# Designs tried in a protein design chat: miniprotein binders against Mucin-6 (MUC6). Part 15

Target 1, 185 residues: Mucin-6 (MUC6), of Homo sapiens (Human) (q6w4x9r395to579)
Amino acid sequence: GHCSLEGGSFVTTFDARPYRFHGTCTYILLQSPQLPEDGALMAVYDKSGVSHSETSLVAVVYLSRQDKIVISQDEVVTNNGEAKWLPYKTRNITVFRQTSTHLQMATSFGLELVVQLRPIFQAYVTVGPQFRGQTRGLCGNFNGDTTDDFTTSMGIAEGTASLFVDSWRAGNCPAALERETDPCS
Below, E stands for the ipSAE of ESMFold2; O stands for the ipSAE of OpenDDE; V2 stands for 0.75 times the mean of E and O plus 0.25 times the DockQ between their complexes.

## First folded at step 4 (miniprotein)

Design xw16 (from xw0 with L54Y; at its last look DockQ between E and O 0.06; V2 from the best seeds 0.00; counts 0 for: pae E 15.7 > 1.5, placed apart)
Fold by OpenDDE base, look of step 6:
Structure xw16 (fold): chain B 185 residues (1-185), chain A 83 residues (1-83)
Amino acid sequence: as target 1 above (185 residues)
Amino acid sequence: DPLEEAKKLIEEALRLAKEGNPEKAIELVIEAIKIAAENNLPEVILEALFVAAYIARRTGREDLLERIRKALEEAIKILEEQG
């Protein structure tokens, strides 16, 4: 399964459903029992301009009981708030430079993350087949059905992205706005 | 352990850069490059270069890259003498 966060406000789910939203919050991208130590992948969005429609991804966070690994637009990788030189390895996670502009987080449990730092901060999430039907969050449920990707944290299928996205907020933030646009356009 | 020492220096440099002290940060990077060269750790030198570039970009101190260039030249000499 491949999930992408591109163009600042575009998301393509594991099931290949594209959607767009404008929010300035931290959202859960991926939760799954397949992630050890109650792990979760999260995305941080912030305003990139003056209008409500000018939002962008500014950081990706992997949070577990043991680690808080942050890859941000600032390009510095931190774990539990401490800057880490690369390659950084802990237990079953390794963060390293893939290219001059790309970082990669590799894991032993079937999660891969590639982050493009420049010129646009973008992220690409890959999960193994063992995650099929066992994922939740903005990246969807990875069950091969795009029609139910907008399943909220409460297990309700929504017809619009805004309510879906809002249900996956990790904190108290303003309501998200939506715009149905093809991320590839 | 030279690797751990270099690692510590780089991480400290990153911290200093965020704190607005690019000059001191670059000095630590240079030191890390030297340690890496003397102990045949070219991978550390490569990382140090990325960190130096980052420091320069975020602080607008591109002028500091000249110091890095000089350090790299010396490091290359050391590595060539070892290999």
Scores: ipSAE 0.656, ipTM 0.859, lowest interface PAE 0.8, mean pLDDT 94
Fold by ESMFold2-Fast, scan of step 4:
Structure xw16 (fold): chain B 185 residues (1-185), chain A 83 residues (1-83)
Amino acid sequence: as target 1 above (185 residues)
Amino acid sequence: DPLEEAKKLIEEALRLAKEGNPEKAIELVIEAIKIAAENNLPEVILEALFVAAYIARRTGREDLLERIRKALEEAIKILEEQG
């Protein structure tokens, strides 16, 4: 399956359901029993500059009990807070420069991430067939049924993207206060 | 295949823009955007944004860019409402 984060604010789920994302926090893209050591893939979104309602992808994070790999739009790769030179290898994960503008994180457990650094920061997530029906997060449940792709962290199917994405927030969001005081939100 | 048709329109639009025909290029980009909205293809919006940026850089035609901006705004609204 394939999930993509493109154009700063667009997401296509593993079941090929598209939606536009409005948020400025860290969000869970993918959680699965297939990921070792309670692994999760996360996306960091921030304001695009001029408008508080604009959002853009600024970093992708792979977090497990052992590793916290951060790939940011400024081409810095860290693990557990330490900057790493590429290619960077662990037992199960390799991060390397695929092209002058793309980084790849390859794993032994069926997850592959390609990050486009320039001209626009974007991410492409590929998972093997063993993940089918076993994923949770912004990338959907990968069950072949698009009617329940907006299943929240509480297990409720939503008809719109806004409630779905908010349910997958991880950690504090400084922009949440601004959205709360906005009469249109 | 609506995805294949939309991508072909975008490729042709970029070629026309490079050849100095931004008016026709914009028509094809708007058609690709409509196909994207009708068939739930947000990845086509990214390709449309690339062609729009190219036309902006080469022509500076604010009137053409406003047409594409309105088409994108409407398509994004449709995709979000269906999503």
Scores: ipSAE 0.000, ipTM 0.106, lowest interface PAE 18.5, mean pLDDT 68
Fold by ESMFold2, look of step 6:
Structure xw16 (fold): chain B 185 residues (1-185), chain A 83 residues (1-83)
Amino acid sequence: as target 1 above (185 residues)
Amino acid sequence: DPLEEAKKLIEEALRLAKEGNPEKAIELVIEAIKIAAENNLPEVILEALFVAAYIARRTGREDLLERIRKALEEAIKILEEQG
């Protein structure tokens, strides 16, 4: 399964449903019982400086009971707030520089994250087939059906990206406004 | 091959920074920027700038970025003369 965060504001789900949104928050990108230690992958968006309402991806975070790995636009990788030189390895996660422009987080539990650092900060999430039907978040539910990929954290299918994205906020931040989401998504 | 030479300098800069020599590392990044500008490789200049920022933040030596900014200004002038 592949999910991508591209162009600063575009998302394509595991079921290939594209959408675009703008919001200043951390969002649940992927949550699944297949991730150990209550793991979740999160995406951080912030103002892009291009216009009043536009935002873009600025970091990706892997959070579990053991780790809080942050990969950000400045290329600095931290775990639990401590900066790490690459390659960085835990017992089940390895973060390394794939190329001069790409970082990779490889895991033993079927999650792979590739982060393009430049020219535009983008992220590509790959999960193994064991995740099928067992994902939640901005990457959708990986069930082969694009019509329910906008399923909220309460299990409600929504017709607009705005309500769907807002339901996956992680932490205390303002809700995405209608003007901050692409009406074409 | 100027592209390969510039990439090699960038990789060596990362090694030097990890070994505790960020000043020499930044010197190599500056050299890579010059090579890239002289050979019309602006994408390599962008890579070098990103690596310099990474080194500066990781080593706590953001003061070295002023040297990179100066090198970038010269590189842009070189690129503008080409075209």
Scores: ipSAE 0.000, ipTM 0.168, lowest interface PAE 15.7, mean pLDDT 78
OpenDDE base, second read of step 5: ipSAE 0.607; ipTM 0.839
ESMFold2 (binder alone), look of step 6: mean pLDDT 81; pTM 0.781

Design xw17 (from xw0 with A53E L54I)
Fold by ESMFold2-Fast, scan of step 4:
Structure xw17 (fold): chain B 185 residues (1-185), chain A 83 residues (1-83)
Amino acid sequence: as target 1 above (185 residues)
Amino acid sequence: DPLEEAKKLIEEALRLAKEGNPEKAIELVIEAIKIAAENNLPEVILEALFVAEIIARRTGREDLLERIRKALEEAIKILEEQG
């Protein structure tokens, strides 16, 4: 299955359902029991500066009990906070430069990630058939039915992208700052 | 057996790189990439690309990195044609 994060704020799920959202948090992109050591892919979105309402992908993170691999739009690759020279290899994961504008993260467990660095930061996720019906997150549930691709973290199928996206927030959200510093009363 | 042929090319490439012949090593890796693409063996393409990039970086040869990039573009095109 293929999932893509393109054009700064567009997502196409594993079941080929396209949607757009406006968020500035870290979100769970893919979570599955097929990923070793409680692994998960996460996507980091931030404001891009053209408008307060515009958001763009700024980093992709693979997190497990052993690894926290971050690939950022600044072409920096880190693991557990330490910068890594490419090609970078762990037991089950290899990160390398495919082209002058693309990085790839290859794994032994059926997950592949390709990141476009320029001109726009974009990500492409490929999963093997063992992931079918076994995925959760922004990339959907990979069950061949697009009507339930907006399944929230609580297991509820939503008709709209906004509630679905909000349910998969993992952190780094700048929301509610005005309410915290200046309550309206 | 295309898989066994590709694997032997990668093994020979590593040997040549250790002997100080990275240009010949990269030629064999690119050949393995083409065999893998023509026979739909993406796992071999990944191994070949990783090995080729390590060889190129350790030798400091930017021209070899460019050859890897072109081989990747060709492999993707071949795989798309098979799909």
Scores: ipSAE 0.000, ipTM 0.085, lowest interface PAE 22.0, mean pLDDT 68

Design xw18 (from xw0 with K18R L54F)
Fold by ESMFold2-Fast, scan of step 4:
Structure xw18 (fold): chain B 185 residues (1-185), chain A 83 residues (1-83)
Amino acid sequence: as target 1 above (185 residues)
Amino acid sequence: DPLEEAKKLIEEALRLAREGNPEKAIELVIEAIKIAAENNLPEVILEALFVAAFIARRTGREDLLERIRKALEEAIKILEEQG
């Protein structure tokens, strides 16, 4: 299964459901019992530098009990806060430069991430067949049915992307409505 | 708001493509590209191109990308004239 984060604000789930992303927070892309050490793949979105009304992907994070690997749009790769030279290898994960514009994170557990650095920061997630029906997060549930791909972190299938997206926030970010609260009145 | 108008056209295009009308979907994407070019919104043009490619790939109608190529040529001309 393939999941993609493209054009700054578009997501296509493992079941091929496209939707637009308008949030500015860290969100869970993929959570699964198939990932070791409570692993999760996350995406960081921020406002576009060209237009404040657009949001764009700025980093992808793989977090487990042992590792916090961050791949940023500025081409910096860190693990647990320390910058790493490529190729970077752990027991189960290798991060390397695939081309002049692409980084790849290969794993031993059936997850692969390709990040396009230029001209636009984009991410492509590939998972093996063992993940079928075993995924949660922005990339959907990978069950072969697109009608329930907007399943929230509480297990509720939503009809709209906005409630689905907000349910998968990983950080202490303000809710979409609260994000526009006027400061210093 | 030209930005919101173009974004609504792109969302409607995705809906039409899902409902089995890629021809009308690409027509709306072309309109979004035109609005974006006329209002100096190159990021929206880029977004529209990704959506067009996705629609063509998903519906097996890559022949429709030729219409997008022509619309992009016009958009580049408009953007160049605006500086």
Scores: ipSAE 0.000, ipTM 0.150, lowest interface PAE 16.6, mean pLDDT 72

Design xw19 (from xw0 with A53D L54W)
Fold by ESMFold2-Fast, scan of step 4:
Structure xw19 (fold): chain B 185 residues (1-185), chain A 83 residues (1-83)
Amino acid sequence: as target 1 above (185 residues)
Amino acid sequence: DPLEEAKKLIEEALRLAKEGNPEKAIELVIEAIKIAAENNLPEVILEALFVADWIARRTGREDLLERIRKALEEAIKILEEQG
């Protein structure tokens, strides 16, 4: 399955459900039992004035018990806080320059990430068939049905993207809903 | 439930677009926009617009966005009359 983060603030899930959001936080893109060492793929969004949205993707992070690989819009690749020369290889992960404008992170466990550096920072996530029905996060649940793609971190299917996105925030940043919402009556 | 009806139309539009029927897909998106406008559901209108843009870009049918523009103009008129 394929998931994309494009145009600064647009996401297309593994089941091909498109949506847009605003946020200035780190969000969980993909968690799965298929990822080794409690691995997770995350996206960092920050304020922007150069896209159609007011926020944009600024970095992608792969985090596990052993590694914290960060690929930033500044073309810097770090692992556990230290800058790495490409190609960079660990036991199960290789990060390399695929083209002059694209970096790729290839893995032995069925996850592939391609990052477009120029002209706009974008990310493309590919997962093998072993991930079907076993993913959670902004990229959706990969079950072949788009009607439950907005399943929150609490397991609830939402009708709007803003509640879905807010549920997948990581870290201590309180990202507001895309629109003003009234208190529950 | 107008929200669930509009949501189902958007999901069916995505399915039709994947099967190579972008014209029918856009018809369902327009219907979802109308239901959303008549029931004051602007979140659904926003979602329908993103789906329409995705369909047009993926199928190379940017001509279909003109139909969406006209539907949005009518939706805005409906929302203003109810506002």
Scores: ipSAE 0.000, ipTM 0.154, lowest interface PAE 16.4, mean pLDDT 71

Design xw2 (from xw0 with K7Y)
Fold by ESMFold2-Fast, scan of step 4:
Structure xw2 (fold): chain B 185 residues (1-185), chain A 83 residues (1-83)
Amino acid sequence: as target 1 above (185 residues)
Amino acid sequence: DPLEEAYKLIEEALRLAKEGNPEKAIELVIEAIKIAAENNLPEVILEALFVAALIARRTGREDLLERIRKALEEAIKILEEQG
């Protein structure tokens, strides 16, 4: 299955359902029992990004009990807060420069991440067949049915993206689709 | 809000492309480009161009990019005439 984060704020789920991402927070892209050490893939969005959109992807994070690998739009790769030279290898994960504009994180457990650094920071997630029906997060549930791809963190299927996206916030951030009317003159 | 309208068109275009209608998808992208040009939103034009390239690549329909090129030329003229 393939999931993509493109054009600054657009997401296509593993079941090929597209939607636009809103908000400025860290969001859970993918959680699964198939990921070792309670692993999760997350995306960081900021309104001051380089994509020239309202919000843009600025970093992708792989977090487990052992590792916190951060790949940021400024081409810095860190693990547990320490900057790493590429190629960077652990027992199960390798991060390397695939092309002059792309980094790849390859794993032994059926997850691959490709990050486009230029001209726009974008991410592409590939998971093996063992993940089918066993994923949750912004990338959807990978069950072959697009009608329940907007399943919230509480297990409720939504017809629209707004409540779905907001339910996958990983930090103390404003609601993803919150519109604030400026009361000032 | 022309910004919201343009992005809704782009989101709908991506949905139509996934459902096997890249021609209609590109029509919506062109409409988004026109709204962006008429409202002086060049960043939206740039984002729409990346979405059009994505649709063309994923559907194998690079021929549709010629329609985007023509829409971009018209958008540039609109932006220049407003200057």
Scores: ipSAE 0.000, ipTM 0.168, lowest interface PAE 15.6, mean pLDDT 72

Design xw20 (from xw0 with A53L R57E)
Fold by ESMFold2-Fast, scan of step 4:
Structure xw20 (fold): chain B 185 residues (1-185), chain A 83 residues (1-83)
Amino acid sequence: as target 1 above (185 residues)
Amino acid sequence: DPLEEAKKLIEEALRLAKEGNPEKAIELVIEAIKIAAENNLPEVILEALFVALLIAERTGREDLLERIRKALEEAIKILEEQG
């Protein structure tokens, strides 16, 4: 399955459901019993600059009991707070420069991540068939049915993205009370 | 034994890289990746991948990086089809 985080705030789930959201927090992209050591893939979103109506992906995090790998838009890769030279390998994960503008994280457990660094920081998540029906988070449940892709952290299927996205916040991010302006293009 | 065959290819690749033949070294590592993928040995795929990437980085050759990328893409496809 393929999940994409593109254009700053656009997400396409593993079941190919597209949606947009506004958020300035760390969100769980993917949790699954297929991920070792209570692993989770997370996305960090922040404001796009002086425009408070737009948010953008600024980092992707793989967190487990053993590792906290952070790949940031600043082209820095850290594990457990320490900067690493590429290619970088743990027992189950290898991070390397795929092209001059793309980094890749390859794993032994059926998860692959590609991040585009320029011109816009974007992420592409690929999971093997063993993840089918066993994923949760912003990338959806990978069950072949798009109507329940907005399943919250409490297992409730929502009709809109707002409650779905909020349910997958990782940490105590204060709610923004700012009025959102819909981008016309 | 596919595991021993893959390990042998990786060891031979490291020897060839030290002898100044990174092109042949990368060929052997890609073969190890294929054997590992066909036999559902994902940890061995990562070991072979890491060795290939180190050889490519030390030589500074973008053509070797492209071959490695394509080999990994094919290995992932093989693993997905076996799942």
Scores: ipSAE 0.011, ipTM 0.459, lowest interface PAE 9.6, mean pLDDT 75

Design xw21 (from xw0 with L54R R57Y)
Fold by ESMFold2-Fast, scan of step 4:
Structure xw21 (fold): chain B 185 residues (1-185), chain A 83 residues (1-83)
Amino acid sequence: as target 1 above (185 residues)
Amino acid sequence: DPLEEAKKLIEEALRLAKEGNPEKAIELVIEAIKIAAENNLPEVILEALFVAARIAYRTGREDLLERIRKALEEAIKILEEQG
């Protein structure tokens, strides 16, 4: 399965359902029992300077009990808060420069992440067949049916992206009324 | 490719520091800073400074920071002359 975060605010789920993302927070992209040590892949969105996108992807995070790997749009890779030179290897994860404009995070457990650094920060998530029907988050449930791709963290299938996206927020984000983008909504 | 050369020098510096040779590591960092300055690559200078600081603090060799400060002053002059 393949999930993509493109154009600053577009997401295509593992079941190929496209939707537009509007928000500034850290969001859970992928949770699965197939990820070791309670692993999760997350995306950080913030305000965008791009004329056609109010918000954009600014970092991708892989978090587990052992690691907090952050790949940011400023081309810095950290693990547990410490900057790492590439290639960076752990027991199960390798982060390396695939091309002058792309970084790759390869894993031993069936997850692969490719990030485009320039001209626009974008992410591409690939998961093996063992993840089918076992994923949760912004990338959908990978069950071959797009009608339930907006399944919230509470297990409810929504007809709209807004409630779906909000249910996968991670961390403490300010209320919408406290944000500068509120006047433009 | 001066960018590739500078990055390889920084990678070798980290290896030398891990092997217990911070003095040689800092020499390679200084060379990377000079290449970066001469080729207008300020992002590489910043990366080299972070590496130098890490080496100095982890090895307790704060004297190495003075060598980096002098190299940075020279690099700024080169960048200004090219600007």
Scores: ipSAE 0.000, ipTM 0.061, lowest interface PAE 25.5, mean pLDDT 71

Design xw22 (from xw0 with E11L R15E)
Fold by ESMFold2-Fast, scan of step 4:
Structure xw22 (fold): chain B 185 residues (1-185), chain A 83 residues (1-83)
Amino acid sequence: as target 1 above (185 residues)
Amino acid sequence: DPLEEAKKLILEALELAKEGNPEKAIELVIEAIKIAAENNLPEVILEALFVAALIARRTGREDLLERIRKALEEAIKILEEQG
């Protein structure tokens, strides 16, 4: 499956459900029993410099008991707070420059992350078939059914993106402002 | 002392690149090349080029080497004018 974080604050889930939100927090993108050592993929959103009402992706974080790998829009890659030269390799994870504008995090456990650094900071998450029906977070549950993609951290299917997104906040920060863009409106 | 100033810029560039800021690092390398050219220090220019190549390779930012090429063209012109 493929999940994407594009255009500042647009998300497309593994089941291809698109949505948009406004928030300034760290959010859980992907949590799964398939990730080793209680691993989770997270996204950090902050205010856009262009508009006071818009937010944009500023960093992607992979966190486990062993690693805290941060890839930021400033083109800095850190692990456990230390800046790393690329390519950077751990036991199961390699972060490397795929092109002049793209970084890739490859793993041995079926998770791949591609980050576009310029001109717009964006992220693309790919997971293997072993993740089907076993994911939680902003990227959805990967069960082939889009009607329950807004399943909150409490296991409740919501009708709005706002409540869904707020349930996956990882940091101690304000609730996402209720704001949704309907491309048909 | 222009030699000490240029060498300090090169060392600072290496630290910035290690901290994940290769664009700023290359700006400092270009400044070191300019100082070296204006003060007839061709050995420092060579050292700066090695460091630029190291930074580009270690960070995957080969695009930054085009900025170095332009700085080198200006440095050669300055060196030729001086003698």
Scores: ipSAE 0.000, ipTM 0.116, lowest interface PAE 20.3, mean pLDDT 76

Design xw23 (from xw0 with K7E E11Y)
Fold by ESMFold2-Fast, scan of step 4:
Structure xw23 (fold): chain B 185 residues (1-185), chain A 83 residues (1-83)
Amino acid sequence: as target 1 above (185 residues)
Amino acid sequence: DPLEEAEKLIYEALRLAKEGNPEKAIELVIEAIKIAAENNLPEVILEALFVAALIARRTGREDLLERIRKALEEAIKILEEQG
């Protein structure tokens, strides 16, 4: 299955439901029992800087009990707060430069991430068939039915993206957004 | 669904490589490349190539990439004949 975060604020779920994302905090993209050590993929969004109505992806985070891998739009890769030179390898995860503008995170557990750094920071998530019906978060539930892709963290199917997105909020809002933006809650 | 069939082969290839059988794993990757080429799914060919490289590096079997190169050459011929 494929989930994409493109154009700074557009998301296409694993069941191919497109929607536009408007948020300025950290959000859960993907949680699944198929991810080892309570793993989760998260996205950090911030205002684009040119319009208050626009938001853009600024970092992607893979968090588990062992690792906190952060890939930022500034081409900095960290794990547990320590900067890493590429290629960076762990037992189950490899982060490497695919091209001058793209980074890739490969895993042994059926999750792949490609990050475009320039001209616009974008992310592409690929999961294997073992994830079918086993995902939750902004990328949807991967059950073959788009009518319930906006299932909130409380298990309620919403008809609109705004309540869905808000339910998957996690972490703190970026400090840069203290001006004229609501704090992450 | 050819896409699902190819994805399943790629998943099984990763499992077999972890279990110590990179040769069979690469065989499944080649099968996935063929299915992708015959069904005009070039994005799946790229995914399979990445998985092949990952298997070769993790198992120390870079020699297996020669089989992938031959499979890619045949895939390109199939794609050209279709399009």
Scores: ipSAE 0.000, ipTM 0.103, lowest interface PAE 19.6, mean pLDDT 72

Design xw25 (from xw0 with K7L L14F)
Fold by ESMFold2-Fast, scan of step 4:
Structure xw25 (fold): chain B 185 residues (1-185), chain A 83 residues (1-83)
Amino acid sequence: as target 1 above (185 residues)
Amino acid sequence: DPLEEALKLIEEAFRLAKEGNPEKAIELVIEAIKIAAENNLPEVILEALFVAALIARRTGREDLLERIRKALEEAIKILEEQG
């Protein structure tokens, strides 16, 4: 399955459902029991540098009990807060420069991430067939049915993207509004 | 790099559409679709469609939507041939 984050604010789920995204937070892109050590892929969105009324992808994060790999639009790769030279290898993950404009994170567990650095920061997520029907997050549930792709973190299928997106906030968002400071909503 | 060229056109189209220049934005979207089709980049076509949808919503211009529809029809034929 393929999920993409393109044009700074557009997402296409594993079941090929497109939607527009207008958040400025860290969001869970992909959670699955197929990811080792409670792994999750997350996306960080912030205001666009070209237009402050638009939002854009600024970093992609892979988080597990062992690793916190951050790939940012500034071409900085860190793990657990430490900057890493490429190619960077762990037991199950390799991050390397695929082309002058693209970084790749390859894994041994059926997850692949390609990040375009220029001209616009974008991400492409590929998962193996073992993930079918076993994903949750902004990339959808990968069950072959687009009607339930907006399943919230509480297991409720929504008809619109706004409630779906909000439910997948990772909880480290700006605290400007009461809604944004509630960790349980 | 055709991918870089096409994505730059789409990024410029985003800006132009937002700034109220839909005719130029559509011109750039069509060029990006052409590059994407000729170079087997379906993800770029999807991105271009989102910009086209934004322009449609903002302007209500049926003529601009028709230009995009024709460009997409041609792009699909090219992609099907390349298989």
Scores: ipSAE 0.000, ipTM 0.100, lowest interface PAE 17.9, mean pLDDT 70

Design xw26 (from xw0 with I10L L14Y)
Fold by ESMFold2-Fast, scan of step 4:
Formats: C-alpha cells, structure tokens, sequence
Structure xw26 (fold): chain B 185 residues (1-185), chain A 83 residues (1-83)
C-alpha cells in the first residue's frame, strides 16, 4: 500500500482516499503491530512560511523504543537527538540520499519512506501486504474499504477529516484548523 | 472504459520504468493521473504512486518527480471537489 503527504496539506490514504487538513502539531501517520519495538511513523506540521493561514509538513519522524529518527525540511537527519551523516544504518533501518533532493528510509520490516526535501517538503509511505488491515493513523486502516478510512484513535469512523485528524495528534497541541462557520449550528 | 485505459497506461509506464526509459514512463503516469481525476478513479492514483516510487528509486530524476508532484496535487484537488 501507498500513502502520500503532498502539497503541504494533502494526504492520500493506503485505501486511496484523498483529504486535506490544516493543523500545527505532530500527528501519527502509521501505527501497526507489524512495526517492531512499538514503532510509529509521525508527521510534524507547522505554519507555512508563505501563507500565515496555511500549514505545511516540516518533518517526518520514525519513533520506536530504540530509535527516534527525524528527517526535517532543513535537510537534517537526526537519531535520538544526534545529527547523522548519510548513509546512516541501524539494525533494521537505512537512511540514504536517493537523489540531491530526496532521502529514502528503507527497513527490513516492510516499511519504506521517501522524502522530497525540495522544492516542497513531501513524504511517500509504502508498506508491504503484511500491513493490510493492520494500520492506523492518518494513512488509514488499509482494509480495502475507504468508508472507514477516517477511523479515529478511539476506533470510531468519522464522516469528516477534521475530527479524524485531531484524534491522531501526538502532543498537547491546538486542534486542527477548520473553516467552521456553522451557520446552521 | 476510462479505468481500463488508465490501467493500461500504468502497466506500460511500469514496463518502461523497468527498461530504463523514465521520461516516457512519467508521461504515461501523468496521463493516467489525469484520467483518474477526470473520471473519479482514486484507485488509479495508488497505482500511479507505485510507478512513481519505482522511477524515484531507479533514476533520481528530480525534474520527473516534480512533474508527478504537480499532477498528483491537481488530481487530489479535483477528486476532493468532485466528491
């Protein structure tokens, strides 16, 4: 399955459901029993530098009991807070420069991440078939049914992206922005 | 059938990418993405992302990846608007 974070605020889930949101927090992209050592893939969103009302992806984080790998839009790669020169290898993960503007994180457990650094910071997540029906987070549940792709962290299927996104916040941050006018209350 | 047309384009793009012709592969991927957006076929976007990832891994061509990014951004916008 493939999941993408593009254009600063667009997400396409593993079941190919596209949506957009506005938020300035760290969000869980992918959690799964298939990830070793309680691993999770996360995305950090902040205000866009060119638009004060828009948000954009600024970093991708892979967190497990052993590692905290951060790939930022500033082209810095750290693990457990220390800057690393590429290629960087751990037991199950290798981070390397695929092109002058793209980094790849390859793993032994069926997860791959490609990050575009320039001109726009974007991420592309690929998971093997063993992840089918076993994912949760912003990338959806990968069960072949798009109607429940907005399943919150509490296991409830929502009809809107904003409630879904807010449920996957990984820190004490403001709720994702929405164009709430609620004229009909 | 737009779905059949898009799938054939992606199959041919995948073949070209494996053969070492990423420029032609990208042209076909973009055509498939356009068909997907115009005909509300989000499943085609998933296949297009797979071919795009293959091209990225094999070539490192930033110019080709930027073309895919632009096409995907526009397609996602159209798919959201058509609902």
Amino acid sequence: as target 1 above (185 residues)
Amino acid sequence: DPLEEAKKLLEEAYRLAKEGNPEKAIELVIEAIKIAAENNLPEVILEALFVAALIARRTGREDLLERIRKALEEAIKILEEQG
Scores: ipSAE 0.000, ipTM 0.076, lowest interface PAE 22.9, mean pLDDT 68

